# Designs tried in a protein design chat: VHH binders against q07589. Part 35

Target 1, 356 residues: q07589
Amino acid sequence: MSRILVIGAGGVGVITALSLWLKKESDVSLVVRSDYDRVLKHGYTIESCDYGRLEGWRPHHIYSSVEDAASAADNQGYNYIVVTTKNIIDGPVNSRVSNIIRPVLEKNKELHGPQLTTHILLVQNGIDIEKEIWAEFPREQYRYTVLSGIQLIGSTKIGSGHISQVGQDHLSCGAFDPQDAAAIQAANDFVRMYSNEGQNFVEFDPRVRYSRWKKLLYNAAINTSTALVGLDVPRCLEFGVNKKSTEIEVFHPAMREIIAIAASEGIIIEEEFITMFTEITRKKVFKPSMCVDCEKGQLMELEVILGNPIRIAKRNGVATPTLSILYNLLVLVQAKLKERKGLLKFDEKTATLVDE
Short names: E, the ipSAE of ESMFold2; O, the ipSAE of ESMFold2 at other seeds; V2, 0.75 times the mean of E and O plus 0.25 times the DockQ between their complexes.

## First folded at step 18 (VHH; framework vhh_7qbe_3)

Design r5 (at its last look DockQ between E and O 0.77; V2 from the best seeds 0.73)
Fold by ESMFold2, look of step 18:
Structure r5 (fold): chain B 356 residues (1-356), chain A 117 residues (1-117)
Amino acid sequence: as target 1 above (356 residues)
Amino acid sequence: QLQLVESGGGLVQAGGSLRLSCTASGSTESMGWFRQGPGKEREFVAVISGSGGKTYYVDSVKGRFTISRDNAKNTLYLQMNSLKSEDTAVYYCAARGYSEGRSFDYWGKGTRVTVSS
């Protein structure tokens, strides 16, 4: 029975834990930070289009921190670490994925030495998100694989211990290194443990890099644009000049730039996906995740969604006029969010940023 | 390790044509062409899938350049038509390793193309 630690108790993380728990093939632990006391005492209320309404639900174990999960009494370590937190590489040091998962990797090594391979599943947006893990954990010291989870779910925390899922639970899981047989097997095993026939859709992803670049068409063009202006997709499209300028002058050019960047990395994405991603939320009145994060005063996944592709474009000599404008404006929005959180200070007497 | 050798560069008048070749020492996934003009940074030009069934071109060369490959010969081609002075550059062949998880990690030493006005 696999022991699975889900890190992050937002809309995605809670439904991830629920789906694993429902399958009854794994021992499911969840790290619950701000809501820990509430969830410990009363459990979750979940309103799910896939799984129905649940009241007082908890996974097999909950913890207030990753450190507590790693050091719990009778802990035998974890086979899987499932990271569902936002990846804010320009945020607080503790929010870096390597720092988040390190206590578990250290404890697994202490308990089992090289005999336990830890499978790290990143259910996070963006590209090149796996490279920090490979850089920070030398293979001679740690036994692990890195897996990709692409989640298309519409699930949000709407109150303390209260989750609303209105979009189908749809997960694509694969290995970042397609030559790593252990990672491929672990990804297939996770698909099996996550699958609830008739209630969700989960599949093995044999082409992780392709899938992440493809999703970036939506994330780098639409998720970013809606976050900048605070509007859902239908409003962005209808408010445009002649009801056309947003898609013609913003969404499509940004998506074409992503296709060019992916191509410069040897990954060819079909241009028909420009139309597909423009149309899939045209009539759906809801705000994409980056827009929601910004409105909640939370930092955005700006660097993994837009910064990383722009840096690749610069290295490969690919022009990104649309993406660069979006990025530079969103950097200002991110700085505004950081200032409100006390992560930046501006000295109004000198008109300069105060360095700590 | 995979080795890439370009050939076919030379001098050509504006409006003319030139065909570049790149022979790989083994099989590859995607292959592509990059170029570096005088005083400029290296820039992406075109890519072709491992099977040869899909291609992509930057706008500045679309309709004028054709990328192709012959997998039996491990050879990549770039047919360059309607050449402009702005196409003057050293052209580099690039390849991804057999795994789709790898970037363009293999590069040729380049072949020079000069387009005179």
Scores: ipSAE 0.712, ipTM 0.912, lowest interface PAE 1.4, mean pLDDT 91
Fold by ESMFold2 at other seeds, look of step 18:
Structure r5 (fold): chain B 356 residues (1-356), chain A 117 residues (1-117)
Amino acid sequence: as target 1 above (356 residues)
Amino acid sequence: QLQLVESGGGLVQAGGSLRLSCTASGSTESMGWFRQGPGKEREFVAVISGSGGKTYYVDSVKGRFTISRDNAKNTLYLQMNSLKSEDTAVYYCAARGYSEGRSFDYWGKGTRVTVSS
């Protein structure tokens, strides 16, 4: 039985744990930080369009930290680490994915050496998110694979221990390295373990890079723009000049730039997806995740969604006038959020940032 | 360890045409062309999929340049028509390998194209 550790107990992480638990083919652990005591005492209340209403539900194990989960693995280790946290590479150092997963990888290595391959599934937005893991954990010293999870789900935490899922769970799972046979097998195995026939949709993704670049059309153009102005998608579209300027002057140019950047990396994205992503939420009053993060005063996944593609563009000589404006304005929004959280300090006497 | 060798560069008058070739020492995924003009940074020009079924061109060359490939010969082509002075550059062939080449990791040494007015 595969031992699976889900890290992140937001709407995505809890439904991920539930889906695995319902299949009865894995031993499911969940890291629950702030909600730990409440979930321990009362379990989760879940209202799910896929799975119905559950009360008092827990996965097989819950832990208050990754360190505790790693210690509890003893001689068995974890076969899968599923990361559903936001990837904020410009945030606190202990929130980096490599630091989050390190206790488990070190424990597995200590107990198993080269015998256990640990499969790291990143259910996070953005591109180049796997590169930190490859850089921090040399393959000569650690046995692991890195898998991509692209999840399209409408699931939110609406209170301590309370999850509301109103959008059906669609998961595409594949290997970041398309020639890594172990990773491909692990992705297919995860699809099997996650699939609840008739209740969710789960598929193997043979083209992970293509899928992530394609999703960036939405994320880099719409997720960012809505976050900047604090509006849902229909309002952004309806409030534009003549109800057209937002899509014509902001969304479409940003998406065309992403297509050019992907092309400079050898990934060709069809231009009809510009229309598709512009239209899919035109009539749905829906705030994308980055907009919600700003509304809650939380840091944005800015670097993996905009920073990384812009850095690729600079390296490859691709012009990004629209993306660069969006990025530079959102860097200021991110700095404002950091200042409010005490992660950044401005000295008003000198009108300078406090560096030391 | 994949090797790429460009050829076909030269001096051509504005409005003229030139065809670049790039032979690869083995099979590749996507292949593309980049260029570096005098005093400028290298910039992306065009890409073609592994099968040859899909292409992309930057706006400055679209309609004038045609990228193609012959997989039986492991050869990439760039047909350049209606050449302009601003097309003057060293043109580099680039290729994606399979596992280790998820981006363009293999590069040729370049072939010089000079467009005179």
Scores: ipSAE 0.708, ipTM 0.910, lowest interface PAE 1.5, mean pLDDT 91
ESMFold2 (binder alone), look of step 18: mean pLDDT 85; pTM 0.871

Design r6 (at its last look DockQ between E and O 0.96; V2 from the best seeds 0.00; counts 0 for: loop humanness VH .143 < .165)
Fold by ESMFold2, look of step 18:
Structure r6 (fold): chain B 356 residues (1-356), chain A 116 residues (1-116)
Amino acid sequence: as target 1 above (356 residues)
Amino acid sequence: QLQLVESGGGLVQAGGSLRLSCTASGDTESMGWFRQGPGKEREFVAVIDSSGGKTYYVDSVKGRFTISRDNAKNTLYLQMNSLKSEDTAVYYCAARGYKGRSFDYWGKGTRVTVSS
């Protein structure tokens, strides 16, 4: 029975743990931070369009920290680590994915040496998100694979221990390295363990880089623009000059730039997807995730969605005038959020940023 | 280790044509062309997928350049028509390996000079 540790207890993480738990093919552990005591005593209340209504639900194990989960593994490590947290590489160092998962990898190494392979599934937005893992964990010291999870789900935490899922659960799972047989097998195994026939949709993704670049058309153009102005997609489209300027002067140019960057990395995305992504939420009064994060005062996944593509564009000699404007304005929004959280300090008497 | 060898560069008058070739020592995934003009950084030009069915071109060369490949010969081509002085550069062939996340293999380049 596969032992799975889910890290992150937001809307995505809790539903991920629930789906695995319902399948009854895995031993499901969940790291719950701020809500730990509440959930331990009362469980979750879940309203799910896919899985129904549950009250008092818990996975097989709940821990208040990754360190505690790692210690509780005894002589049995975890087969999978599923990371559902936001990937904010410009955020606090303790929120870096490598630091989050390190206690489990160190414990597995201590218990079994190189014999236990740990499958790290990143259910996070963006591109090049696996790069940190490869850089931080030398393969001569750690046995692991890195898997990509693209989850399209409308699930949010609406209160302590209370999850609302109104968007159906769709998961695509694949290997970041398409030539890694162990990773491919682990991804297919996860698809099997996550699939609940008739309730969710789960598939193996043989083209992870293509899928992530394609999703970036929406994320780098629309998710970012809505976050900048605090508007849902229909309002962004209707409020534009002549009801056209937003799509013609912002969304489409940004998407064309993403297509160019992907092409410079050898990934060809069809231009017809520009229209498709522009239209899929035109009539849905819905704020994308980055817009919601800004409204909640939470840091954005800015670097993995915009920063990383722009850095690739600079290396490859691809012009990004639209993406660069969006990025530099959102860098200011991110700095404003950091200042409000005490992660950045501005000295108003000198009108300068305080170095620290 | 995969090797890429470009050929076909030379001197041409503006408005003229050249065809570049790049022979790979083995099979590749996507292949592409980059170029580096005098005093400039290397820039992306065009890419073709492993089957040859899909292509992409930067705007500055669309309609003038055609990328193609012959997988039986492990050869990538760039047909350059209506050449402009701005196309003067060293042209580099690049290829993705099946384990690579980006273009991991590069040729040494072939020089194209467009005079007016």
Scores: ipSAE 0.740, ipTM 0.922, lowest interface PAE 1.3, mean pLDDT 91
Fold by ESMFold2 at other seeds, look of step 18:
Structure r6 (fold): chain B 356 residues (1-356), chain A 116 residues (1-116)
Amino acid sequence: as target 1 above (356 residues)
Amino acid sequence: QLQLVESGGGLVQAGGSLRLSCTASGDTESMGWFRQGPGKEREFVAVIDSSGGKTYYVDSVKGRFTISRDNAKNTLYLQMNSLKSEDTAVYYCAARGYKGRSFDYWGKGTRVTVSS
């Protein structure tokens, strides 16, 4: 049985742990930070459109930190590290994915040397999210693979130890390096261990880069726009001028720019997906994840969703007038969130930022 | 190490046509064309997938340029019709390797000059 450590106990992470646990093919550990005491004593309450209502649920193991999970006396190493935290590269340095996973990689190496290959599954939005892992962990020193998890799920933490899943779980899992046989095998194994037939939909993704660029049509145009204005998609569409301006002047131009950027990287996304992504939530009154993060006072995945594509566009000579406006405004929203969290300080006497 | 060699550039009058070729020393995934005009930064022009079945063009060349490839010859083409003075540039062939996340392989370029 594979030993799996799930990092991040938000709506995505808890349902990920539950799906693995229900399949009964893996030993599931979950890192639970703020809710640790509550979950230790009473377990989770989960209301899931896929799995029904559960009360008092826990995975096989819970820990209050990644360090504790790595140092546990009975730890035999983890085959998979599943990262479900938000990827906020402009956030606190201790929240960087490389720093989060390092204790496990070091412990696996101490326990097993080259005999255990660590499979790092990034269940996070955005493009170029694997870059930090490859940069921080030289392949001559560490034995690992990097896997991509693209999860389409509507799951949120609605209270301490309380998860509400209202959107059905669809997971696509593949290797960031399509020539890495070990990564391909690990992705297929994860699909098998995660799949609960009749309850979720799970598939192997042979074209991870294509899939992530395609999802960016939604994330870079719609997720960002709704976060900027604090509205669900139906309201964004209905409140537009003549009920059309949001589509024709914001969503579609932003999506066309993403298609152009992907093309400049050699990834061709069909224009029909512009309509598809515009329509999939037109009549569904719920706020996309970035909008929800902002509402909760949490930092947004701004750089991996919008900053990284814009940097690629600048390098490749692709115009991004719509994405650039969205990005510049959302940088201000992110700064407002950072200020509220104490991560940024403005000196009102001098009207300047306080340097750290 | 994959090498790309362009040919077919030259001087042409506005409204004219040129065909660029790029021969690769081995197999590639996607291939594309970029260009750099005088005093300007390099910009993306067009891309074709590994099978040759799917293409994308920037708006400024759509309808005038046609990208194609012959995988048996490891050769990429750019047919440029209805040329404008704004198309004056050094044209670079680029290729993506199967492990690459971007266009990692570049030719040295071929100069296209469109006179008014």
Scores: ipSAE 0.720, ipTM 0.918, lowest interface PAE 1.4, mean pLDDT 92
ESMFold2 (binder alone), look of step 18: mean pLDDT 88; pTM 0.899

## First folded at step 19 (VHH; framework vhh_7qbe_3)

Design t1 (at its last look DockQ between E and O 0.95; V2 from the best seeds 0.80)
Fold by ESMFold2 at other seeds, look of step 19:
Structure t1 (fold): chain B 356 residues (1-356), chain A 116 residues (1-116)
Amino acid sequence: as target 1 above (356 residues)
Amino acid sequence: QLQLVESGGGLVQAGGSLRLSCTASGSTESMGWFRQGPGKEREFVAVISGSGGKTYYVDSVKGRFTISRDNAKNTLYLQMNSLKSEDTAVYYCAARGYSDRSFDYWGKGTRVTVSS
């Protein structure tokens, strides 16, 4: 049985652990931070459109930290590390994915040397998110693959130990390096271990970079704009000048810029997707994830969604007037969130940022 | 190591045409053209998919330039029509390998000068 460690116990992470657990083909561990004691004693209450209501549910193992999970591997280690946390590279040091996964990689190396390959599945938004892993873990010292998980699911923690899943889970899983046969096999194995026939939808993704750039049309144009103004998509569209300015002057230009940046990286995204992503949420009164995160006082995945593509655009000589304005305004929103969380302090007597 | 060699640059009057070629030492995925004008940073111009079925052009060249490829010859082309003085640049051929990475392979460039 594959030993799988799921990191992140929000709505996505808990349903990920549940889906794996129900398939009965893996040994499922979950890192649970703030809810650890509650879940240890009482388990999860889960209301799932895919799996029904469960009470008192736990995966095979729960841990309060990644370090504890790594120590408890009993000389077996983990075959998969599934990262479902938000990727906030401009946030606290403990948000860095390489730091989050390092204890498991070190323990696997201690236990098995090169004989155990660690499969790192990033279920996170954005592009170029795998680059940190390649940079921080040289192949001369570590045996691993990096896999991409694009998950479309409506799953929310609605209370301590309480998960509400609305909308069927759709997971696309593939290898960031399509020339890595071990990664391809590991992605296909994960698809099999995650698939609960008739209850969720899981597929292998043969073109991970294409899929992530395509999703970025929505994320970089709509997710960002709604977060900036605190509105659902229909309100953004209806409140625009003549009910048209938001899509004509904001959404579509931002999406065209993403298409240009992807093209400069050799990835051609069809322009028909501009209309598709605009229309699929036009009549659906819900706030995209970045807007929700902002309203909950949580930091946004700003750098992996906007920062990374803008840096690519600058390197490749691609103009991004719309994306740059969105990014710079959202940097201010992120700073406001950081100040509220105590991660940033402004000295009102001197009108300057406190450098500590 | 994949090698790319551009050719076909030269001096041409505004309104004229020029065809650039780039030969690759092996097969590639997508290929593209970048350019660097005098005193400017390198900028993206156009890309074509590995199969040749899809293309993209920056707005400044759309309708005037045509990118194409002949995979039997491992050769990329850029047909440049209605040339403007702003098109004066060193043109670089770029290619992506099969590892689904960025454009990692570059030619040394071919100079195009458009006189008014």
Scores: ipSAE 0.765, ipTM 0.930, lowest interface PAE 1.2, mean pLDDT 92
Fold by ESMFold2, look of step 19:
Structure t1 (fold): chain B 356 residues (1-356), chain A 116 residues (1-116)
Amino acid sequence: as target 1 above (356 residues)
Amino acid sequence: QLQLVESGGGLVQAGGSLRLSCTASGSTESMGWFRQGPGKEREFVAVISGSGGKTYYVDSVKGRFTISRDNAKNTLYLQMNSLKSEDTAVYYCAARGYSDRSFDYWGKGTRVTVSS
């Protein structure tokens, strides 16, 4: 039975753990930070459009930290690490994905050496998110694969130990390196372990980079713009000049720039998706995830969604006037959030940062 | 180690045409053209998919340039029509391998000069 550690207990992580648990083909552990005591004592309350209403639910194991989960592995280790946390590469160093997963990789290596391959599934937004893992864990020292999880789900933590899922669970899982047979097998195995026939939709993704660039049309244009102004998509569209300037002068130009950047990386995305991403959210009165993160005072996935594509564009000679304005304004929003959290300090007497 | 060799560059008057070729030493995924003008950084021009016949062009060349490939010959082409002085550059052929990485293979370039 596969031993799976899910890291991150937000709306995505809890539903991920629930789906794996319901399938009964894996031993499911979940790292629960702020809600640990509540969930230990009372379990989760889950209101799910896919799985129904549950009260007092827990996966097979819960832990208050990744370090505790790694220590509790005894002589077994973990086959999968499923990372559902936000990827904030400009945040605290201990919040970086490589540092978050390191205790598990070290424990697996200690217990099994090369006999246990660790499958790292990144259920996170953005492009180039796998490169930190490759850089930080040399293949001569660690046995692992890196998998991509693209989850389209409307699931939110609405209170301590309380999850509301109003959008159907759809997961696409694939290998970042399509030439890595072990990664391909691990992705297919995960699809099997996650599938609950008639309740969710799970598929193998043979073209991970294409899929991530395609989703970036939405994330880099719409998710960012709504976060900047604090509005849902219908309001952004209706409040625009003549009820059309937002899509014509902001969303569409930003999406065209993403298509150009992807093309400069050899990935051709059909222009029909520009309209598709706008239309699927036009009438849905809910705030995209980055907007929600801002409202909660949480740091945004700014670098993996906008920073990384812009850096690629600069190296490849692709113009990004719309994305660059969005990025630079959101850098200021991110700095404001960091200051509120004590991660950035401004000296008002000198009008300068204390430690930049 | 994949090798890419460009040819077909030269001197042409504004409004004229040139056809660039790039022969690869083996099969590739997508292929593309980049260019570097005098005193400028290298910039993306156009790309073609490995097997799908899908293409993309930057706006500055759309309608004037046509990218194509012949997979039996492992050869990439760029038909350049209605050339402008701004098209003066060294043109580089680039290719992706099957590991689904960025353009990792580059030719040494072929020079195109467009006279006013």
Scores: ipSAE 0.727, ipTM 0.919, lowest interface PAE 1.4, mean pLDDT 92
ESMFold2 (binder alone), look of step 19: mean pLDDT 86; pTM 0.883

Design t2 (at its last look DockQ between E and O 0.96; V2 from the best seeds 0.80)
Fold by ESMFold2, look of step 19:
Structure t2 (fold): chain B 356 residues (1-356), chain A 116 residues (1-116)
Amino acid sequence: as target 1 above (356 residues)
Amino acid sequence: QLQLVESGGGLVQAGGSLRLSCTASGSTESMGWFRQGPGKEREFVAVISDSGGKTYYVDSVKGRFTISRDNAKNTLYLQMNSLKSEDTAVYYCAARGYTGRSFDYWGKGTRVTVSS
């Protein structure tokens, strides 16, 4: 039975743990930070369009930290680490994915050396998110694979220990390295362990980089724009000049720039997806995830969604006038969020940043 | 280790045509062309999928340049028509390997000079 550690207890992480738990093919652990005492005592209340109402639910194990989860591992360690946290590479150092997963990788190595391969599944937005893992953990010293999880789900933590899932779970899982047979097998095994026939949709993704660049059309154009203005997509479209300017002057140009950047990396995305992403959200009155993060005072996944593509564009000689304006304005929004959280200090006497 | 060798560069009058070739030492995933003009940074030009069924061109060359490949010969082509002085550059062949990495393989380039 695979031992799976889910890191991140937001709406996505809790439903991920529930889906695995219901399939009964894995031993499911969840790291629960701020809600730990509440969930330990009372469990989760879950309202799920996939699974119905659950009251007092817990996975097989809960921990208040990754360090505690690693210490509690038996002689098998963990086969999978599923990271569902936001990837904030410009955030606190201890929130970096490499630092989050390190205790488990070290424990697995201590227990089994080269005999246990750790499968790291990144259920996070953005492009180039796997590169930090490869850089931080040399393959001669660690046995692991890196898997991609692209999730389309409407699941939100609406209170301490309370999850509301109103959008059916669609997960695409694949290997970042398509020549890594162990990674391919691990991705297929995860698809099997996650699949609840008739209730969710999960599939193997044979072209992870293509899928992530394609989703970036939505994330880099729509998710970012809605976050900047605090509006759902229908409002952004209806409030535009002549009900057209948001689509014609913001969304579509940003998406065309992403297509050009992906092409400069050898990945060809069909232009029909520009219209598709706009149309499937035109009548759906809810705020995308980055917009919600801003409203909650939470840091955005700005660098993996917009910063990384822009850096690629600069290296490859691809113009990004629309993306660059969006990025530079959102850098200011991110700085406001950091200042509010005490992560950035501005000295008003000198009109300068303190930490620089 | 994949090797890429460009050929076909030269001096051409404005309005003329030139065909570049790039021979790879083995099979590749997608392949593309980049160029670096005098005093400029290297810039993306065009890409073609591994099967040859899909292409993408930057706006400045769309309609004038055609990218193609012959997988039996491991060869990439760039047919350049209606050449302009601003097309003057060193043209680089690039290829992706099968590891899911970016364009990690590059040729040494072939010079194209467009005279007025």
Scores: ipSAE 0.742, ipTM 0.924, lowest interface PAE 1.3, mean pLDDT 92
Fold by ESMFold2 at other seeds, look of step 19:
Structure t2 (fold): chain B 356 residues (1-356), chain A 116 residues (1-116)
Amino acid sequence: as target 1 above (356 residues)
Amino acid sequence: QLQLVESGGGLVQAGGSLRLSCTASGSTESMGWFRQGPGKEREFVAVISDSGGKTYYVDSVKGRFTISRDNAKNTLYLQMNSLKSEDTAVYYCAARGYTGRSFDYWGKGTRVTVSS
């Protein structure tokens, strides 16, 4: 039986743990930081469009930290680490994915040496999110695979220990390295362990890079624009000059730039997806995740959604006038959020940033 | 290990045509062309999928350049028509392996000079 550690107890992480638990093919652990005491005592209340209402629900194990999950006295190590947290590479050092997962990788190595391969599933937005893992964990020293999870789900924590899922879960899971047979097998095994036929949609993704670049059309153009202005998609479209300028002058140019960058990496995204992503929420009063994060005062996944593509564009000689303006304005929004959180300090008497 | 060798560069008058070739030592995933003009940074030009069924061109060459490949010969082509002085550059062949990463394999380039 696979031992699975789910990291992140937001709406996505809890439903991920529930789906695995319901299938009864895995031993499911969940890291529950702020809600740990509440969930330990009372369990979760879950209202799910996929699974109905549950009261007092817990996965097989809960922990207050990743360090505790890795150091538990009865811990036999984990076959899978499922990361559902936001990927904020410009945030605090301890929030970096490599630092989050390191205690588990070290403990697996201590307990099993080369006999246990750790499958790291990144259920996070963006491009090049796997590069940190490869850089921080040399293959000579660690035995692991890196898997991609592209998640479409409408699941939200609406209170301590209380999850509301109103949008059905669709997960696409595949290997970042399509020549890694162990990763391909692990991705297919995860699809099987996560799939609750008739209740969710789970598929193996043979073209992870293509899928992530395609989703960037929406993320780099719409997620970013809505976050910058604090508006849902229909309002962005209707409030534009002549009710057209947002899509003509912002969304479509940004999406065309992403297509050009992907092409410069050898990945050809079809132009019809520009229209598809523009239209998918035109009539649905819906704030994308980055807009919601910004409104809640939380840091945005800015670097993995915009910073990384722009760095690729600079390396490959691809012009990004629209993405660069969005990125540089959002860097200021991110700095404002960091200041409010105490992660940056500005000295108003000197008009300078305070180091450290 | 995979090697790419470009050929077909030369001097051509503005408005003229030139065909570049790039022979790979083995099979590749997608292939593409980049170029580096005098005193400028390398820039992306065009890409073709592994099957040859899909292509993409930067706007500055769209309608003038045609990328194609012959997988039986492991050869990539760039047909350049209606050449302009700004097309003067060293042209590099690039290929992806099947690892799913970036363009990892590069030729040494072939020089194209477009004279007025």
Scores: ipSAE 0.749, ipTM 0.925, lowest interface PAE 1.3, mean pLDDT 92
ESMFold2 (binder alone), look of step 19: mean pLDDT 87; pTM 0.891

